# VH-VL binders against Small ribosomal subunit protein bS1c (rps1): the designs that were tried, part 14

Target 1, 263 residues: Small ribosomal subunit protein bS1c (rps1), of Porphyra purpurea (Red seaweed) (Ulva purpurea) (p51345)
Amino acid sequence: MTKNNESFTHRNFAAVLQKYKYDLNLGDIVAGTIFSFELNGVLVDIGTPVSAYLPIQEVSSNQELNNFNSLNINDTREFFLLDYNVESRQLILSIRRLEYIRAWKRIRQLLAEDSLLDVRIKGFNKGGMIVNLEGISGFVPNSHLNNFSKNTSSTNKFIKLKLLNVEEKSNNLILSHRRALIAQASSNLIVGNIIEGVINQITPYGLFIKAGNLKGLVHISEINVKQVERIPSQFKIGDTIKAVIIHVDKKQGRLSLSMKHLK

## First folded at step 4 (VH-VL)

Design q7 (framework fv_ebronucimab)
Fold by ESMFold2-Fast, scan of step 4:
Structure q7 (fold): chain C 263 residues (1-263), chain A 124 residues (1-124), chain B 111 residues (1-111)
Amino acid sequence: as target 1 above (263 residues)
Amino acid sequence: EVQLVESGGGLVQPGRSLRLSCAASGFTFDDYAMNWVRQAPGKGLEWVSGISWNSGSISYADSVQGRFTISRDNGKNSLYLQMNSLRAEDTALYFCARGTYYDFWSGPGAFDIWGQGTMVTVSS
Amino acid sequence: QSELTQPRSVSGSPGQSVTISCTGTSSDVGGYNYVHWYQQHPGKAPKLLISDVSKRPSGVPDRFSGSKSGNTASLTISGLQAEDEADYYCSSYAGSYTYYVFGTGTDVTVL
């Protein structure tokens, strides 16, 4: 290959657009009508004197869907104008690139709206749950996931999640089950109310409490001073306790509890 | 990207006060416990104080209990150490350190991010 | 407060293995799996090397490993390299709310 091949291709395409006075640029979204099937793609009429071509690899972001089964002659739809092929003198179209752009736009909107999402489970690994949202891979860390969801037979089932972080460069999403559970129960979570729960985990710095589908933390500073002096704690996993809600962090999916002044 | 920057150190006479600050950036500050750790010149590390993400849990080393006060402002992504009744033995480089956030799978976690420290010298 | 006991110094030749012990009580090192190890080069801030007895953070070479038996935790450095010459500190939960205690520190010298 020659060093200037790409620059030459783009300049030649610009010359074609200038000669025929087309108002089209690479990166445009264009409407087109499918009129012919070829061995490795389809021909599309986008209103230009030259044919536009959709390669089979550009039909879908999913390898198994890179076929002609979803395409019919005389169908009109939107395409992304990907490139100009000098050798074949064809405009190159993509559905895959268009899907990618639209998926990330939707994800940014969902993050901004702090939406509660139905997300498909794809599997599990040592660190957490693998999921898929709008064709983009996602991950729920174990620290944000209920242990009941570790069964591999749950693959292809849905779970309610909220977005924590997004990384478009790595095509990756981080989500939280814990944040979703807090959001679903938020109308009943009022600071100052007493909640009853079961001790789920005992640590030197506090007690983790399971209250229905919610989990909270009673920091050791919110427990009777007498009990703090005994390490390990006088409490047992499975003990039922009553605690006052002192903070509801909807953003982080955390419930803070206090046992001070309660016996 | 993720960083902690300490400030407020300096030379101070015995019996006086100083307030140290730690500015956090590049992470969700209110997800983490924060700690102060000090190191006297040529000596080892000494944990000074720790505070949970919501200020609900605060602890101090016996050597500073009653004299130092740790606090945080989650809206400003800042950690503070108010140091009163300073003594010569408080002379040290003071580090701000991030503790692993508290979660059902987290214990009292390791300090994974450290600042470069701010020097406090208590001398006449 | 009482510090966790470490040897003052340990030395070895390049390619050798060295082990640093960290001894506490049943209320700290022995009672919980919350032992952490830090590496400090002269003039630099400490760096987390091992968390929760044996968990290696991303970016730390596998020649660093941790273990615990009773009241004693150990850090092993295999295949010693010149850049491993540093001070090493253990830490543990110390029985008070979110309270930590550091070890006395060990100076590792590469011959």
Scores: ipSAE 0.000, ipTM 0.402, lowest interface PAE 16.4, mean pLDDT 79

Design q8 (framework fv_ebronucimab)
Fold by ESMFold2-Fast, scan of step 4:
Structure q8 (fold): chain C 263 residues (1-263), chain A 123 residues (1-123), chain B 111 residues (1-111)
Amino acid sequence: as target 1 above (263 residues)
Amino acid sequence: EVQLVESGGGLVQPGRSLRLSCAASGFTFDDYAMNWVRQAPGKGLEWVSGISWNSGSISYADSVQGRFTISRDNGKNSLYLQMNSLRAEDTALYFCARGYYDFWSGPGAFDIWGQGTMVTVSS
Amino acid sequence: QSELTQPRSVSGSPGQSVTISCTGTSSDVGGYNYVHWYQQHPGKAPKLLISDVSKRPSGVPDRFSGSKSGNTASLTISGLQAEDEADYYCSSYAGSYTYYVFGTGTDVTVL
């Protein structure tokens, strides 16, 4: 083998860039202007005498979207400097890799903020649900699909999820539907809303109601006069009732409820 | 007089099965998540398994996943732990513990514990 | 399973203060405010001492206090008394794969 047939290395790439007196490294984010379309990619002007090339495979993280429909001549945007092709003497650019890097930065921020997320359903396997968040594949284990029915008609729809674990090195996102349901339920516990609950205890002072993981009290003064008169025969432990939330005790996890003006 | 009483422990050979029970009294059993926690002789506490008030959420420690099954019968105020494929390292005092869960405070602490039932896995 | 790290033992004289650390990761102690502390006397079941980082259950003296900074939670016992001699365990919510993880435990000796 001749020296010009040597495998490309970071050292060799740095030497090429030094020859042209540019401070560019593989992995840099560079600004470029699209100036020509070719069959399998586009030519980009990044301000160097060496041309830069964006292969069609590097246009999108979704391989189905690898086309030129989103690109126009004279568009200026950011690109990831992916490689250097010695034979064609071109710098190889990527939008796919740039979006990947930015998505992971955003995901780390969302994890830190414990955000409630709208996540796209990609499909299902034996162990759980495959999802896509910001172009990154994620997984919701079956144990975290609380109250969610698995079916193919859900594919490409969105679901509310929370992040559990992120691991960039292995390209893994683990998410939970169960965590999201709890967050959503908390936001829906609003004074004035009607809830359904089960009578847990009957006392002379009111009805104790179980609503999900919360306890509620309908004080006797919050039962209308006709209902109060018929408590012993109208209400029994285990009965389901509807009531309006009139107070939320966040410290105790309890609701004050009213049955007045309900029919 | 809130109380949890474990039973079903004993001496059992490796590879065999054993079922533990926990009887609850003095509180509304189906308002609470329930847990199993074990402690090997002279060692620390290890969480084994948990179950929500309606059995809608169940979780296990990695060490018992696939071998143990937690269940509850709210009509009988009882919690169970079915232990299959027992190993010497499963030898421990097994505690039943009451947790709570609400939308404001999250997964709660274990505020009531039983006295435990001893499981010895040995030939 | 990954355990939370506690010192093996701490000691103090009556009336002094001791602090027990409980160190985990961003996926347990650092990620949630669901850290609990339990006291266990020899031959007895554990007793809840502190819940949700710093909340005292009814009947627990105010000389017991809890706090958290980053991946480390701490239990402080002020005004040490002979009856405080026990094992202390921290616990944290560890996510839905395992609801809880316990610490390695700390033996408190009152000299």
Scores: ipSAE 0.000, ipTM 0.364, lowest interface PAE 20.4, mean pLDDT 78

Design q9 (framework fv_ebronucimab)
Fold by ESMFold2-Fast, scan of step 4:
Structure q9 (fold): chain C 263 residues (1-263), chain A 122 residues (1-122), chain B 111 residues (1-111)
Amino acid sequence: as target 1 above (263 residues)
Amino acid sequence: EVQLVESGGGLVQPGRSLRLSCAASGFTFDDYAMNWVRQAPGKGLEWVSGISWNSGSISYADSVQGRFTISRDNGKNSLYLQMNSLRAEDTALYFCAKGYYDFWSGYAFDIWGQGTMVTVSS
Amino acid sequence: QSELTQPRSVSGSPGQSVTISCTGTSSDVGGYNYVHWYQQHPGKAPKLLISDVSKRPSGVPDRFSGSKSGNTASLTISGLQAEDEADYYCSSYAGSYTYYVFGTGTDVTVL
């Protein structure tokens, strides 16, 4: 004898469910009511003649939360129908898989909307910042952090970021702080507008300008400097300048600036 | 284009029967649950009945249970509602609606027909 | 079957924010994250506005947002515009993917 109907060993599982007016397939999202706790999982009533079982490892996308503290007898909630275990004759449910699927749906939507996101900081490694978005781990490369403080005191705090790339097959979220900074200021960063900034770096090909949290470049061809005058003698690091925005690179988070037509 | 087109509505006397049809096009009809939703003149939306992709699961609102029968023909991309023992309170515009379910979505009605008017009057 | 409770009407001026509540029970709104919002203009079929509590379908402006707390879901319309004058209905999954319940509906008036 088994906990489940023995006739299931002799029939296609789907055909049995169909016969009893239960239109359930692997991958379906089903409603279930928790009715018993066991050592390694939870028994759930999903309205079928077959027992449904939620293993402890399928309770949460966060392994530290793979326990029963958030679950109560007679609670009704959503489950992903993960598998049918022929040996034990149980339907296997997952909250973790449901969370995963919904999180990736949300991430695709957020990417399509090019949204500015509040993302939780998990830590840092040699290559950049590790973050968590909707339960999925993400990464902000150092090239997109733009002088952000790499301190453990920042862990578990939120930072505004934008998605740079997503790839579900590799479970890969790449995000950018640089894109988020430009997006937050974009309503005031219109081509033709004048901005004021501080010279942060002087190079043979132009001036790098810091305007608030953003970086811009005034190429040497966009500077009103006489041929005989050297840029290093005309300008000094820390000097304030006014410049016209001639291009906004939203992907790289950079401004192209001109002094050529000012005053 | 993706669309649902209802037909079969009309004027009918109390106690009689009427059969509504809904023709689906532009999507794989047999992958989705289908629903009937009605709206009495000047009133709100009321869900009437739903049927799964394979007809294995069927549900009815209490107000129509035992009087209405939902069915589908996947080979014809068509949904039906057989309405028996009609009452004045069944007077409404009847919409056909597709329930979208997959690994990503929680059964929202993403496609609606224009509706067909059923008037039950003596 | 019980209907979900919505206010009969809400009103606001252009640019203002309005919120519509949708209250159910633990067997519908409170039990699942399958609450959907539909917008209906006079003489037209309903159109899906928000799915799964807070998800905006493609083409829906970001001024429409949804949330849920316990047995109550809410639709918020920020930056109210004249074209938002319509009837709004919530809907919830009620224990089977072939069984649903609608709200009583809310008439939004733009003053």
Scores: ipSAE 0.000, ipTM 0.366, lowest interface PAE 23.1, mean pLDDT 79

Design r10 (from r1 with heavy chain Y102E Y103W S105D; framework fv_dusigitumab)
Fold by ESMFold2-Fast, scan of step 4:
Structure r10 (fold): chain C 263 residues (1-263), chain A 123 residues (1-123), chain B 111 residues (1-111)
Amino acid sequence: as target 1 above (263 residues)
Amino acid sequence: QVQLVQSGAEVKKPGASVKVSCKASGYTFTDYDINWVRQATGQGLEWMGWMNPYSGNTGYAQKFQGRVTMTRNTSISTAYMELSSLRSEDTAVYYCARAPYEWGDETYAFDIWGQGTTVTVSS
Amino acid sequence: QSVLTQPPSVSAAPGQKVTISCSGSSSNIGDNYVSWYQQLPGTAPKLLIYDNNKRPSGIPDRFSGSKSGTSATLGITGLQTGDEADYYCGTWDSSLSAYWVFGGGTKLTVL
C-alpha cells in the first residue's frame, strides 16, 4: 500500500473504466510505459487515469533478478494485469506472471510439436536430474537419464531433452534424455539392422544393452529358446552381444532388440 | 481408458480344449506383455505364462508346458489362451493381465486385469 | 505349495494396523522386485504395490510395501471394512527360467 499522489485518481476501478471507456480486465496483457521508481516498485502508465504499479517481487520469475536493473524511465513493455488495489486505487502489474503464462503456453506448444529441447541443468538428487525449462522446474528420472554422470560441474550447462509428461496445476515437468537420444538417432535406427552393445543390466524379463549412448532391451521373449532357459547363467554384465533392432518407441524413448535367429 | 475384456464362461468335458480371448482397448496392444493367471475355486492365483503381442513369443509355466498355447491377433488387439486335454482340476477362473515395465526402474507388475473367464470341466 | 509363503489369514479391528508377510528365497524375492495384489470377493485382482514399495495412481497411502532380504511385507494402516479381501505377493523366480510366481494368499478379516 505505497501511496503516490502524483498520478493518483480518487475513484474506484469500475467507475474509471466506465467513464473513460477502457476495455481492461484482470488477466489482460497490457502495454505500459515506466515513469517513476519507488522504493518497493515501479509506476507504469498503461493509458488509464488510475496508477499502475509493478511491485519489485513481480519483476521476474527468477528471485535473483527481482531488482530494477533491467528497467528504465520511458521504457515501454508488456505487463500482466494482476489485481486492483481498492485502498490505494492502483492497478497491480506483473512481469513474473506474464513470464509464467508465456512459459506454459510455450511448453504446451513444444509438447504438441514433440520438440527436442535445450534444457538447463540445476542439479542432481538420488532420483535423477533437476532441470529448468522456460523458468519452470523439471525433473529427469534416472531411468530416463542415459549415460550421463551425476556431477556438480554440469550445473548451469544445457542438455538435449524431450518432454515426457507435463502438469501445469502442480507446476511440474517430467523430461527424458533417453527419448531425446532416440529422437536424435532415429534416422540411423533402422528396424532389421544389427547393433552391437554391452550388457548393462540383467533382469528376469530381459537384458538391458548399452549401445554407444543408447539403451536397448532384449526382452526374454526375444532370446533364443535355449538361451532363455538360464539368463543369469548364460549372460554376464559387461558381455558384448549383437542384437537386431525390432522396434523403436519414439514416444517412450525405448529401443527394442532381439537375439533370436542370431548365430 | 485402459481395459481388458474376456470371453464368456465355458463348460467343457474332460479331454476337450478351451480357448479364452482377451480383448485390449485404450492402449497400444503391442507395447505390453499379456500374462495369463488362473484361480481354482477356493485356491490362490496360479501364473500360467506370458505372451509378447509384438513378437508372438511366449513363456509358459512348466506345469502347463505342452498343454497351453498363447497367441494373439494384433489387427483386433486380442490375446488368446488355449488349454488342451482338460481335466476336472482345470476348473477355474482364468484371467488375462497386462504387464508394463520401465527402462532402469523395474515395474514388471500386473497393473490391468481382465474380468475373468470361468471354465468348468465336468462330465 | 506356493514358492512364496504367506500366512493363510490375518485379522484386526477397524482403525488398526495389519502386516502381511511374504517369504521366499534368493532366486525370487532376493533377486527381484515384489508386487502386491488385492482381490475383493468375486472380483479380479487389483495392483496395490509394485517395485517393492511404490503405489499405483489411485491407491491410498494406507497401503505400503517393503522388502528385506528374501522377505517382503504389505502394511495396511487405518483398517476399513472394505479392506476385507485376499492379498497376494508376486515376483519373478530366476531359478524357474525367469517365470512368475505368486504367494499362496492371505485372507484379511476385519473384525
Scores: ipSAE 0.005, ipTM 0.466, lowest interface PAE 9.9, mean pLDDT 81

Design r4 (from r1 with heavy chain Y101F Y102D Y103W; framework fv_dusigitumab)
Fold by ESMFold2-Fast, scan of step 4:
Structure r4 (fold): chain C 263 residues (1-263), chain A 123 residues (1-123), chain B 111 residues (1-111)
Amino acid sequence: as target 1 above (263 residues)
Amino acid sequence: QVQLVQSGAEVKKPGASVKVSCKASGYTFTDYDINWVRQATGQGLEWMGWMNPYSGNTGYAQKFQGRVTMTRNTSISTAYMELSSLRSEDTAVYYCARAPFDWGSETYAFDIWGQGTTVTVSS
Amino acid sequence: QSVLTQPPSVSAAPGQKVTISCSGSSSNIGDNYVSWYQQLPGTAPKLLIYDNNKRPSGIPDRFSGSKSGTSATLGITGLQTGDEADYYCGTWDSSLSAYWVFGGGTKLTVL
């Protein structure tokens, strides 16, 4: 007995298909007709003499939807040709992988369009909010969450978000609420306009102000600091100030503000 | 998933310099200040300074001005603290800690800490 | 020496309530928000309270904070053996060349 697991290769699969004169390769999208239900999967006719099988774990990317409720005998649909099982001599099909490919194609399109998205909230952890977009799990870091309630009643509610970073290779989907808030207010965010807000945070390098649902930074270089006084001595959290918008970073969802050119 | 991982323990002679690293992961590195705090054995927390990863700006406690330098490399999400002219009283655990500058929190507070780096200064 | 004064130690039995004070001046606690940190033996500090009285996710409601004038207080109810740690207050100080200050720390012993 061998200790090693033997895995099927593309060369072996191609040889099996070539023997029967079929032009099919792993990774192809094939049309198939469901003809039988088994305990742990579904038999599908894709026009080959070898059996095609859809395992229950390949029905959906959501484990709670890994059932046969959406499938009926004699229904024809598209499947991803995932693998060939040498022991059972079956072609292995996937709906999950097909959904994954289409979801990532859609995500890349949404990123390119810089779209505002209605995204479902799945939960929270110490670092931020867990969401689901097109069946793929995403994450909104706390640094990109503005003015949001983090309780169980928020689960399954929708929030407006924008994609910040996507990487299919690492299955990494990062979104921003901060960026979405800037986009929703973009018609009122014009360089040169005056914004009124409340000092929310004082730092050695500047003041953060909160204006409604928006946050902006007045950097120390944009404050008329008196020569004898330091920033923390001149301002208090809760003070109302007026500042001029000098830059809108739409990509990061940041407002840069100045107090130097006020009336 | 938010984490700060520091470099390993260092043993230095008096008069030498030490450079401690702090690698950030699980968040946007440029959205949070990195602060450095040290603690000598059996003593309290002592704040050393802050570094803003976006601008590179720094502020140091007066006690450390002239011998501390705080820097970062944004391409690898890593902050550095270099302390020169080491003395035996610099023997301590050195921590990095992040603080928000309003992109995700309202007030300056140290919400995520590195595990600490022990620096021993002995002859 | 620390500009924020904490008692060096406090002690109580399991299930009891303890309070830890942090006293400063107008330039630090008086005009700024206070945060509190817990340090278990051999570990890095952990944020317990920010903005005088707010809790981060994962901190139980038996930990509370308050501020009155130039003093802040950390309250712990339903004391547990796992609460045995050092506790530190922290805030901005606009009168010093340094921008952030910590209290001297309080060692909590659970009997």
Scores: ipSAE 0.005, ipTM 0.444, lowest interface PAE 10.9, mean pLDDT 81

Design r6 (framework fv_dusigitumab)
Fold by ESMFold2-Fast, scan of step 4:
Structure r6 (fold): chain C 263 residues (1-263), chain A 121 residues (1-121), chain B 111 residues (1-111)
Amino acid sequence: as target 1 above (263 residues)
Amino acid sequence: QVQLVQSGAEVKKPGASVKVSCKASGYTFTDYDINWVRQATGQGLEWMGWMNPYSGNTGYAQKFQGRVTMTRNTSISTAYMELSSLRSEDTAVYYCARAPYDWGSYAFDIWGQGTTVTVSS
Amino acid sequence: QSVLTQPPSVSAAPGQKVTISCSGSSSNIGDNYVSWYQQLPGTAPKLLIYDNNKRPSGIPDRFSGSKSGTSATLGITGLQTGDEADYYCGTWDSSLSAYWVFGGGTKLTVL
């Protein structure tokens, strides 16, 4: 019935639990009831003969919240089974790690759902905007800010963004303001509607148009016959034009436009 | 961060075709045109054409019209350039480069590392 | 063929200033923005100047560009040995089929 502390290792943990017919593994989420407070943590009953302990450091990812104020005797809640301490013969529980795992599960779900999110601005660097979502750091590249001003007064404010990519290994997110802008405008962006925009770029193959923070392209094949011979001689950057929406890309934040039959 | 990574070197016989790939990462693939530029040993840069990943539309330099095909696969953010009926004069390093078609500043700001294509008998 | 004319070579001593010209026509430089590219031996080209006179992030201000009529100029001050490279101008040509055109290239030698 007793184990020699020096011979018990983390590799033997599953075998110990199986010997006593418990279906528990490190990394499991377990229900437990708080029954006693100690100097640097709390004792939790998870239904095993082995003691379970929640260290004060594992109460929250925020060190200012690493206290016992949110915990009461006889409270039952979920814990992450973090480790086994050989010397104290205790299972080590974590609320902090459980919060981390659940945050990443939510983030993956939000990415799959292409959700419009309120995200906190942390700051800026040369490449873009630094943000925080669910405690996870994120980044909005300059190419996805669509002329967003870099302003220190924006720090700690919220901005509407959409997820672009996620990297759990690096604990980092890539987000887009441009996708969010088209999502917010999409009820007014209907194929067949006429919009006004300003010529932002002239190329031999088409006109690039800025329309209310959105970008669109009028390909040379979509320009009226009288204006197709030599585009740069017919148009100037800054000119206002009318065009019909022929496609709306809500995922990328882009419009395909046509000027045919508008003159 | 933002990069274009090209496929490896190719050695071909005259009359064969070659297909070079260019994988984009770190940005929204469909926001930028992909251009193809080649350079023979000791020679200058020669533009071959552009491909818009959003629409699939292309524009080719007259010299390559009928021999070149530029395509993309948006699901894997990869552009392709296929050159057929290869001649010894097609021996060159082939580059892909992106250009921001919706920013009003058409210039090749990010380049692939280049793919050496050698055409010899 | 190259429709944009650059000098084939330029040279100067370290710390000096050098200018590289790029001459075209109304259908290319005259109507369109000019960009400049630096190519170090054995490497891919790197964007140095865009929209005639703008620098990408990371390009030091000793590199400058300008455009007047149908000609563009790249200026390099405080010349360094690491600047030995080939330099190319580039722009759209709107006179025929829509196409991009590069200058013939200029080899910069730091003596």
Scores: ipSAE 0.000, ipTM 0.415, lowest interface PAE 13.1, mean pLDDT 80

Design r7 (framework fv_dusigitumab)
Fold by ESMFold2-Fast, scan of step 4:
Structure r7 (fold): chain C 263 residues (1-263), chain A 121 residues (1-121), chain B 111 residues (1-111)
Amino acid sequence: as target 1 above (263 residues)
Amino acid sequence: QVQLVQSGAEVKKPGASVKVSCKASGYTFTDYDINWVRQATGQGLEWMGWMNPYSGNTGYAQKFQGRVTMTRNTSISTAYMELSSLRSEDTAVYYCARGPYEWGTYYFDYWGQGTTVTVSS
Amino acid sequence: QSVLTQPPSVSAAPGQKVTISCSGSSSNIGDNYVSWYQQLPGTAPKLLIYDNNKRPSGIPDRFSGSKSGTSATLGITGLQTGDEADYYCGTWDSSLSAYWVFGGGTKLTVL
């Protein structure tokens, strides 16, 4: 909806409520009691002389659950005040929007706590894994799957993930399997410790190292200057190398490694 | 101060096995590789292999592959080199030497005193 | 036969300068750092030079190293009787698989 249309609707609704002296605004969470079932929704008593209406499409964020099976006459629960229908003089309620708001509040809390999460696998596309967290769709880029095996038998199974990037306004959740693996190993990851791993990728800016379930980078500046000046063929994919942990990036799920002396 | 102290001399019969120890002190044992080098009577130095005390990984010279095993016990900072199927040609002084701290470093900065192994019937 | 070639012996008088050569190939000396070891009679080898031309603490500046192409050289100036020893060069060989190689050794006699 355009901003002008939204502002106009809100103003009209507020004027109606003011005329009848109700202290209600669009976006409020209101308590209501279901009192009648109609063909395409339910009538709810929210303590106003005007009826409130819950359309069937506003019952749940999951389309398969947009039915009346979970609702009963005289049930009292919370609803989101979504809109006002001038023609029918009804307040429009939503359970779907309320679930969405609460899910995002929970997601922000999980992000703040840097929680390790069990997340349901919804499917895969060319760029990565599609997941569902608290009813919100999320995405794990291929670069953050860290050698996870992709197949149809993984659908509806759970995977350990951590939140990488969250933006409610764009309805965007980006998660990382790599960060989750770092979190599970974090008690043993100490700056200054020597780790042994296998060269997984060679690039002009450094070496990517696989150490068990963890990935690390030896930036070109952290390779001994004299070693770098030697024949590049000395570094081969599959070679085992010894390196020192110089940084643990818990947010990206990466280790920074050095091949220089720590003393 | 850094020291590598090796076990005493051994006399073995052909076909036997010998296990030489090298106890490290004065540094963090797991930070440096341990290399084994031997020297037959009147001959030069011959590299046998390296052992990484952090991981336990090893690399052996082709000549000794299948006959040598290099291990360690980190709780007592001790490296071991076991050579099997001994021959008279294996009569030598065996040295442990502290190897590179980082990948590609090319020197041995501290050496054990040597262990004489004599193979005779 | 050693992979790295050293002269079997060199001789010089006290106070003189002596040089010991170490010749290899592209896959060893050409591509890698060279180290040098001194072995006094009846003792373990001791690191004398590392990274082609660096001295460990305690090694006097009379000892020097250099490398050019596939050859390395150990130089000893102000020769002393206590310098009588066997000298070995060493380096990695990166040809088929990385392994360490030593020169055959050079016996230095102070006349």
Scores: ipSAE 0.000, ipTM 0.368, lowest interface PAE 19.4, mean pLDDT 78

